# VH-VL binders against Translin-1 (tsn1), part 36

Target 1, 220 residues: Translin-1 (tsn1), of Schizosaccharomyces pombe (q9p7v3)
Amino acid sequence: MNKSIFIQLQDQIDKEHSIREKLTAEVDLLDEKLRVLQLLLANCEQNLENQEEILEALEIIKSKTRGLAELASNFPYYKYNGVWDRSIQKVVYLYLLASWTGRLDKSLRPTYSLLSLSEVGQILQVPVFPEESTFHLSIEQYLHAVLSLCSELARQSVNSVISGNYHIPFEALNTIQKVHSSFQVLSLKNDSLRRHFDGLKYDLKRSEDVVYDLRIHKLV
Key: E = the ipSAE of ESMFold2; O = the ipSAE of OpenDDE; V2 = 0.75 times the mean of E and O plus 0.25 times the DockQ between their complexes.

## First folded at step 21 (VH-VL; framework fv_tezepelumab)

Design e4 (from c1 with heavy chain F103E, light chain D52N; at its last look DockQ between E and O 0.62; V2 from the best seeds 0.00; counts 0 for: pae E 3.1 > 2)
Fold by ESMFold2, look of step 21:
Structure e4 (fold): chain C 220 residues (1-220), chain A 122 residues (1-122), chain B 108 residues (1-108)
Amino acid sequence: as target 1 above (220 residues)
Amino acid sequence: QMQLVESGGGVVQPGRSLRLSCAASGFTFSDYYMHWVRQAPGKGLEWVAEIWHDGSNKKYADSVKGRFTITRDNSKNTLNLQMNSLRAEDTAVYYCAREGWDEEAYYYFDYWGQGTMVTVSS
Amino acid sequence: SYVLTQPPSVSVAPGQTARITCGGNNIGEKDVHWYQQKPGQAPVLVVYYDSNRPSWIPERFSGSNSGNTATLTISRGEAGDEADYYCQVWDSSSNHVVFGGGTKLTVL
């Protein structure tokens, strides 16, 4: 038995642990800012006063995402992507939400539509389709983010009725319906993504019920 | 009231087959991913198999792959486990387990049946 | 092939806090679920997704997960908490559900 081989294997294990520690520390800092942005966007239709804070949070998140991308690109993507996968899904989700609600820039003009994966990558200045196994936004991260957006749109649809904004429920339903239809043509092999998609029917039903209530009470 | 009731356990000789059934009630069975989990006497829990809510995909522990088949009939609210080529190490209580859902939380078992005992002995 | 390691037993005095560990390589990147099994009974979910509790589980039960260790904490231990406790994850590389070996909690 060659003891030097096992010493080298232990050294490799220690190096991999150190790499994961560095990546985790960066992800933890990113997660802190993600929580701040999520809170700011939760009721943004009623609070235009927080737009400066939202833009600041978006810029900090972009900077931290790019910093993570630069650090992570020194290492094999599929060995370490579990460290940031959920956090990057949330980055994408919050950018989709900011765009949909009109909070991505100073215009305050809701798009009521989805940024593409390519557009998110351009905005964040992070690769989408790498030729090498380096850091990138994945299709699976984007698809999870789109599903998470639908859950939030259903929630905001309810809140918008309470505040008297009856346009939002129809835009939310339209978006959720389009996502539902689009996902049905996908061949979902990812176990977690399939489970996430299976839950979309509840968001769709909730959004449909809000629109139905508005029509039966002649509020639109 | 939610129920999962296993049946079909018993004593069999090695090399023989046994079919377990799990009757579900009190929830929309066709919405849920279902699993079999077993526990040898005096030992810990061991996952056996998974089936997707629509039956379109199945997964098996390496120890049972090729010998066990998980199936479901959503029209009868039943989950089944066909166990072929049984071995002494398959001796266990077999539980039917429902996979929970809580806004993007998956892969946990929020409800379990009482279990049915399978004994494989010469 | 992912392995979860639990101590075989933990003992606490009544009213004291019990901590049951679940060790695994990079377990902090996984979601950890915990089950209680009393003698002659089926397992019962007590914590899921690292730190969430079903509504019927007392607030004395809590969970945490970071690095290579997940922990189930049972504050103010009672005789009724005596049971076997199992941690569980799903491992994406194998597409398998994995349980820890179990920990016997004794309150005496």
Scores: ipSAE 0.474, ipTM 0.804, lowest interface PAE 3.1, mean pLDDT 90
Fold by OpenDDE, look of step 21:
Structure e4 (fold): chain C 220 residues (1-220), chain A 122 residues (1-122), chain B 108 residues (1-108)
Amino acid sequence: as target 1 above (220 residues)
Amino acid sequence: QMQLVESGGGVVQPGRSLRLSCAASGFTFSDYYMHWVRQAPGKGLEWVAEIWHDGSNKKYADSVKGRFTITRDNSKNTLNLQMNSLRAEDTAVYYCAREGWDEEAYYYFDYWGQGTMVTVSS
Amino acid sequence: SYVLTQPPSVSVAPGQTARITCGGNNIGEKDVHWYQQKPGQAPVLVVYYDSNRPSWIPERFSGSNSGNTATLTISRGEAGDEADYYCQVWDSSSNHVVFGGGTKLTVL
């Protein structure tokens, strides 16, 4: 094997590494903002005073996501999506949560429903579904985000009881039940997604327990 | 409170078969993916096999494919490993391990048994 | 097959910080888990999902993962920390669980 071949290979390795570094840098910035928003939304039913901060965080995340999308569009999606998959899942998750809890806009009206993948794409102004060759929100990312939402709803349902928001557990249960039913009709091929879905059973049980306790106490 | 107890280890000749068992307690066994992991004497950990919570799917390391069979009985909280055509290189402590689950965390083992020693020698 | 590379041994003085590395191609894009194994004992999960810690594991244990290297950090090393440490990932290409070769931590 000619030494020249190895030099070329090394150049390619270096190039790929450089690309990954650039993408990672953007993802890191995004992740910092995601952490902020996650904290803000963790107990959002208890405090409406942070709404301006939430809206600002949402806008920043949108901007960062779009920036990432633009950068990523220069490279093969399937080669580098591992760099941002988790972060983008979190982006989608947080927007789902914001929408569900009524924190997505100034209306402060919870929807207690799920944004579709298309709606999330529209909100973030990033492609979905058909743009498989370039940066896009994937079905898998969305499904993971939905499952993450369910886990969070189960968590918040418990906390909401402490805060005296007794309607939240009911709404959370309804959402989780719907998600559970919907996923059952899906042919999931991704093992990670299957595992994540299997965890939903626990969230469902948790949510049911909260609601049942509330019912026993005639709070809902 | 969580407990996994392996049994069935011993000394066998090459080509023979051995069946390992793992008894689970302290948790809802049927909710968890279960694994076998082995460790040759003085060596590192090697993943052997995986079985889904309902037994609907099984996976094996290449080194044991076609020879080992992982099964579970959720009614008895038992994980099993049927080992056929045993080789000297199969000599190891065999651990049953529970795959943990925490939101988006997967493919990690949060509880392990004490292990059972399998020795394959002529 | 996907390979995880660990140093065979790491030494640290009591009270000092130990760092155990786990190398793998683009490992920063994977979820890395860590196990502690003391002599004659079964492995114990100490870090999962790069940096998460089980409730029964002291805060002295932490993890990070970036680029091609994951790191288990043990602050304020104690004699009781002397053990073998293994990193572990799931490789999507082979659909296999992969362990590192293990690192022997010695507390001097």
Scores: ipSAE 0.539, ipTM 0.833, lowest interface PAE 1.4, mean pLDDT 93
ESMFold2 (binder alone), look of step 21: mean pLDDT 94; pTM 0.957

Design e5 (from d2 with heavy chain K59Y, light chain N95R; at its last look DockQ between E and O 0.63; V2 from the best seeds 0.00; counts 0 for: pae O 3.7 > 2)
Fold by OpenDDE, look of step 21:
Structure e5 (fold): chain C 220 residues (1-220), chain A 122 residues (1-122), chain B 108 residues (1-108)
Amino acid sequence: as target 1 above (220 residues)
Amino acid sequence: QMQLVESGGGVVQPGRSLRLSCAASGFTFSDYYMHWVRQAPGKGLEWVAEIWHDGSNKYYADSVKGRFTITRDNSKNTLNLQMNSLRAEDTAVYYCAREGWDYEAYYYFDYWGQGTMVTVSS
Amino acid sequence: SYVLTQPPSVSVAPGQTARITCGGNNIGEKDVHWYQQKPGQAPVLVVYYDSDRPSWIPERFSGSNSGNTATLTISRGEAGDEADYYCQVWDSSSRHVVFGGGTKLTVL
């Protein structure tokens, strides 16, 4: 046993730590911008005046994501992905939400549909290949984002009723139903994703209840 | 209104078996993942076992694997822990705990029972 | 196995801010939850998902998590805050729920 071996191991430990610190620094900057966009999109159906701010936030997040992707591409993906997984899930989620609500561009036309993983990758200009050994948007990240979207849609469904936007609950329900059906055919191996999916039934129920209430009150 | 009530604890000799039960009320039991967590006297918390909402999956701590069995009866709102081949180190207060759910937040326990004491001694 | 390290005890004067740390390898990449346990009582969730708080928990309780250290912060410490505090994570590698050793908080 040579103490030089331990010196080498320590060097590797220090190197890994340094890499994680660099990645974390970028993720922290990204997270800060994500919080801003999340706030902007939380009640976006009530305020169209903030569209320029939303677009600016989207561009910043895109830039930060690409910067992270470039940095991360220098390192093994599965060694360090824990540093950015949650943040990237949130990035995808917010872009899905922006698209769904018609806030992704200047058109201000809701699509009430889901961007695909490929489309999100194209928009962000980052790879989406699950077998890629460098930075990419993963299927798991996308699926988590979709489920997060459903939760948000259920939430916004209630708020939309308060605002008098009675069509939103129906669109939300429709989207959640489709997501629910689609996920049922997936063979999910990730425990976190399974748990997240299990939560979808509550979102579905919430959305159904909102629509039911609208019908009972003859608002629609 | 949320309530978890453990029962079945007692004093047993090493090598013997004991069955714990947890009665749940105040929530839709079948919707939640459930856990057992134990605490030896004067010691910290130790996770013991997990069971999924529909009983489809079960997980155990290495310290109890092969000896303990977690089950649930959703029709009766009950969680159970069958403890076989008990050892002195299994002496602890055993808590049933509900795993919370909040969107992306998982693997935390938002409600706990009062616990039931299990003493394994010769 | 994944290990969480907490100081065995922390002391704070009434009205002061208590900080309880939880150390773990790259714990900032995990979701950390915190529990309060008073003598003879069951644990109570006080912080989850690093910084979220149950509605019945006072705002004085907050959490943060980055790098190798998670921190539970209790502002304006009260005598009633005297308890053992446990951090907790889920370790995907071992598929275990892992608790810290606990920290005894004393309010002087």
Scores: ipSAE 0.256, ipTM 0.736, lowest interface PAE 2.6, mean pLDDT 92
Fold by ESMFold2, look of step 22:
Structure e5 (fold): chain C 220 residues (1-220), chain A 122 residues (1-122), chain B 108 residues (1-108)
Amino acid sequence: as target 1 above (220 residues)
Amino acid sequence: QMQLVESGGGVVQPGRSLRLSCAASGFTFSDYYMHWVRQAPGKGLEWVAEIWHDGSNKYYADSVKGRFTITRDNSKNTLNLQMNSLRAEDTAVYYCAREGWDYEAYYYFDYWGQGTMVTVSS
Amino acid sequence: SYVLTQPPSVSVAPGQTARITCGGNNIGEKDVHWYQQKPGQAPVLVVYYDSDRPSWIPERFSGSNSGNTATLTISRGEAGDEADYYCQVWDSSSRHVVFGGGTKLTVL
């Protein structure tokens, strides 16, 4: 028995909404855990007693990211990636931050270093350059995450002076300077990524000002 | 004090041209993406055009593409809209609008001029 | 092209909460911005990025965005809130800015 074309169109619309609902539910659960980790890392110090809580949150986020990757790989990537794009960008960002601050166990880089996209993919056990159009960490997600890291480093640079941690401002400035130089050689055509990069100069200036203030007051 | 002041509106016949200008002051104009937005009498807001902060990219609504050209002169802090082949449906108040920036928040207009009226009638 | 749908008008009594909706296909995956426009004036940003407020906008203005509907909420409505309200997104596929048709809020 053949359905009318309009009934078939409605059935397809319902199927696509059901897929988005399933993916959104998984993303919402991931987002809850991302908020917890973000709060932990925003107040982190090198020797704080919250390290086990941070490691637990990282493992939960890794597990949920891999679960999302398995679910999402059953569907066309570019049709549905808008559902998780911002959340996966945050996953990458928080792993970069955890590694930079020395809070990521068995990081592939020493403290104050930037993980590459490939290294983040290795740590999360998620593809980064798939041959097929399946779930993966995108270059754009990584680049947004790197820019978000710089904003957080500039913020932590200011707060670290209050806490008496005068070495962090110099490491933050060094990282932000390297990111700024590296992005200038890129030909950015993505609308939102270009806007995000355009704001990096404010993070750079804020980080420079903190270091200048330390030098003028002869604290370092 | 931040200001956006549009000028160049008026009454013209269909098929003619007008050039709108927007003078910016009180902020670093060359840091901002700029837009034109119009509003026909008694109607809603309609986005017209976008120009990137360095002038390198421009985008247009389908209703004006090929007829309107957005430009900027960062040395004079001005945004311009060249409107060719004007039609009756182009009759509107034209606003220049500044695109705001707040970390990962984009594509919103945090400051608007008061607008200039363009009337296209025979 | 991407379309945003708003009710033409909403009425509330003073002190009550007004809710203005903005419908769009998968609008929850977009960032929604809201403007207030009083007669004879330019629009004024009241909410951006779904739920953020400029510092000069009272906290009784709030926003949410999920699924196919974004909502501007104005608690404790006042006569001074009477205006047209527009929702707005940027659509990545067309690279266009899109406005809703506007909603006239009346406070009686």
Scores: ipSAE 0.592, ipTM 0.844, lowest interface PAE 2.3, mean pLDDT 90
ESMFold2, look of step 21: ipSAE 0.591; ipTM 0.848
ESMFold2 (binder alone), look of step 21: mean pLDDT 93; pTM 0.954
ESMFold2 (binder alone), look of step 22: mean pLDDT 93; pTM 0.956
OpenDDE, look of step 22: ipSAE 0.025; ipTM 0.635

Design e6 (from d2 with heavy chain N57Y; at its last look DockQ between E and O 0.10; V2 from the best seeds 0.00; counts 0 for: pae E 11.8 > 2, placed apart)
Fold by OpenDDE, look of step 21:
Structure e6 (fold): chain C 220 residues (1-220), chain A 122 residues (1-122), chain B 108 residues (1-108)
Amino acid sequence: as target 1 above (220 residues)
Amino acid sequence: QMQLVESGGGVVQPGRSLRLSCAASGFTFSDYYMHWVRQAPGKGLEWVAEIWHDGSYKKYADSVKGRFTITRDNSKNTLNLQMNSLRAEDTAVYYCAREGWDYEAYYYFDYWGQGTMVTVSS
Amino acid sequence: SYVLTQPPSVSVAPGQTARITCGGNNIGEKDVHWYQQKPGQAPVLVVYYDSDRPSWIPERFSGSNSGNTATLTISRGEAGDEADYYCQVWDSSSNHVVFGGGTKLTVL
């Protein structure tokens, strides 16, 4: 290349921009599907008839995630991960929620437990942990997803009472308590994650209040 | 329902101090992060300070760091801003704002007070 | 410091679609929030988390965020939409909340 230094720099800038555009396009497609699944799972305790739709959405999201992983694997992870971090956090969150609520498969059996990062990776068929220089599910993404799950569980605990599922608030509280205790032993370096974890206190309180109300009213 | 009411604004000389207060009602005050945001006359919005729901963490814009102090009294549903060493550039409408809470959404302000005017002039 | 850039003004005819842009380096990687401020009034949240909308905000208000540009879209513009609009992000590098300079929307 017999180009000036500045022309070469511009070429690199253009290349980077092109890569980001390609990745963004894939993420946008993924986000559309995530919104669908999020809506389906938002009130899943009230409607079991939408299970086929949930399974279909899960499969589509899996496919899109894998497609993104393949594309992203051509580029340095830490240079471009900002393009998909939020979306991938949502992917993990929704799979955690689906599993917790028993919507991950046709069994319709709630687990009331958390999938591990490894398990999520296996389900999505994507690499995990930060040792990879290519696309992977990160620890930070997983932790954010877990915290998001707790917020959703606190929300759904209220809805479950309305629907007459009085055991759900207890399961939710139990999960949130365990998450809270587990996070306390972690040395969090990420400011965003610290803030998100701090918000868990609110979710815990909400969950406790729901259970307290159930006890006062002798519903359980 | 939800209400934030600022007070304490006025006209002061440079170098003086002023204390702003924000009274919250209609929600569980202790559950929410609170912020101060100001707006100079004819200018845009500028973030000033943040305090966590339990007061355990405070953050300030560089322009006010060391001069302003944000506090809250959850028993009284009150947010405060102590402003010391005031400068002409601190002249603005000061808003108290509640940070919204919606799962993964953070650092957005879903409710604002009407604002209180602070004028720093010689 | 992280900077958000908005056009000073945007004009639309009634019933037309207004688009207000907010530029920032890799802003598509951030969560963008939007506020409406009418003269003499406090700001009002109209869009948050790029595209979410408070329940009391009309569906005419929508948001998108990609690359280096976030966009607030107001469909079927009304006279009542005339206001200043501000985009806002949280910058992880400085750990500060950052506002755009604001855009004055005029409905002709």
Scores: ipSAE 0.025, ipTM 0.621, lowest interface PAE 3.9, mean pLDDT 91
Fold by ESMFold2, look of step 21:
Structure e6 (fold): chain C 220 residues (1-220), chain A 122 residues (1-122), chain B 108 residues (1-108)
Amino acid sequence: as target 1 above (220 residues)
Amino acid sequence: QMQLVESGGGVVQPGRSLRLSCAASGFTFSDYYMHWVRQAPGKGLEWVAEIWHDGSYKKYADSVKGRFTITRDNSKNTLNLQMNSLRAEDTAVYYCAREGWDYEAYYYFDYWGQGTMVTVSS
Amino acid sequence: SYVLTQPPSVSVAPGQTARITCGGNNIGEKDVHWYQQKPGQAPVLVVYYDSDRPSWIPERFSGSNSGNTATLTISRGEAGDEADYYCQVWDSSSNHVVFGGGTKLTVL
């Protein structure tokens, strides 16, 4: 009965739990700020006075993402990356959306354009393809974020017609079509990403329907 | 009332071809993704093919790939299945099925036709 | 080639609850749909997205999906529920639709 061996195993279990608790606490603080920005961007077409709030939320999220990156870089990336995976997808998604809607100052791309993974990493000051197993934005996170962007663009396409912004539906359709074509050439092996991508067909259809309706009613 | 009516089934020798049609009415056909699903006598359901609402994407079960072609004509509200190089194993009732679309869900079949029987025998 | 496994048959007495299972590796991470097929008829959708029900399907039809098993539950079984029941998913790795082998429900 060598209790020393099992005491050492329990100490390692406790250490890993403590690490996950610290990372989760930081992620929870980030998630609170993500919810604020998501609400601001969901209604940004109809609230022209919220630009300063959006810029403030973006800077807070960048700061918290950098803080998470510094904390997480003390630990093996692939052992703990599941803790922040969904939240970092959301960070990337909201930056893509802020850039696309023209609400991100100093964006590397014009309004209605899609930031690349490298450009998002540059803006957030977070590595994309690090040499070591340290905190970084992954290709999978970016691809999920692009698909989430398309879903939101399809939804905002409907709202933009109601608000009288008849240009936005055409730009949304153009973006969703480009994403759809680009994903068709990918060899996706990830089950969750394949399932997410398959749903893009419905975002495309929704966006097409809005544009079709505008054309037959001679609005654009 | 929504209707999906399959036609074009019959008895045919192995190696021959057959074309199935599905006439849609009572809904906006061009809004929906469509599928073919078959059922051999006394057996379960087997998915055959998918086509998107605009015809731009098609997918086939491995058992029929290279032999069957799904198409649609949105101006005539018809879904078609061209079946070439037919085999005894293709003997089944063939259903056309509409893919339902809900905010949270897709790849479910909310409406089915009555089916048309295809028999491949020598 | 994802595989769904259903029992070949299930029997219940009238008024009792029937449970029809659909087994698959990590099926809880998939959206499961269920169809009822009576003899000589086309299938009809009874449950989709694991647990949602078309508005014309009675509340006594319900579904759940967790782990490696999805379950269709039919409470207060009636003679009119006698049918074959199929589970179905979409398999993301092959981009194929997959059906279970079917379960014959009898109400004695």
Scores: ipSAE 0.000, ipTM 0.532, lowest interface PAE 11.8, mean pLDDT 87
ESMFold2 (binder alone), look of step 21: mean pLDDT 94; pTM 0.959

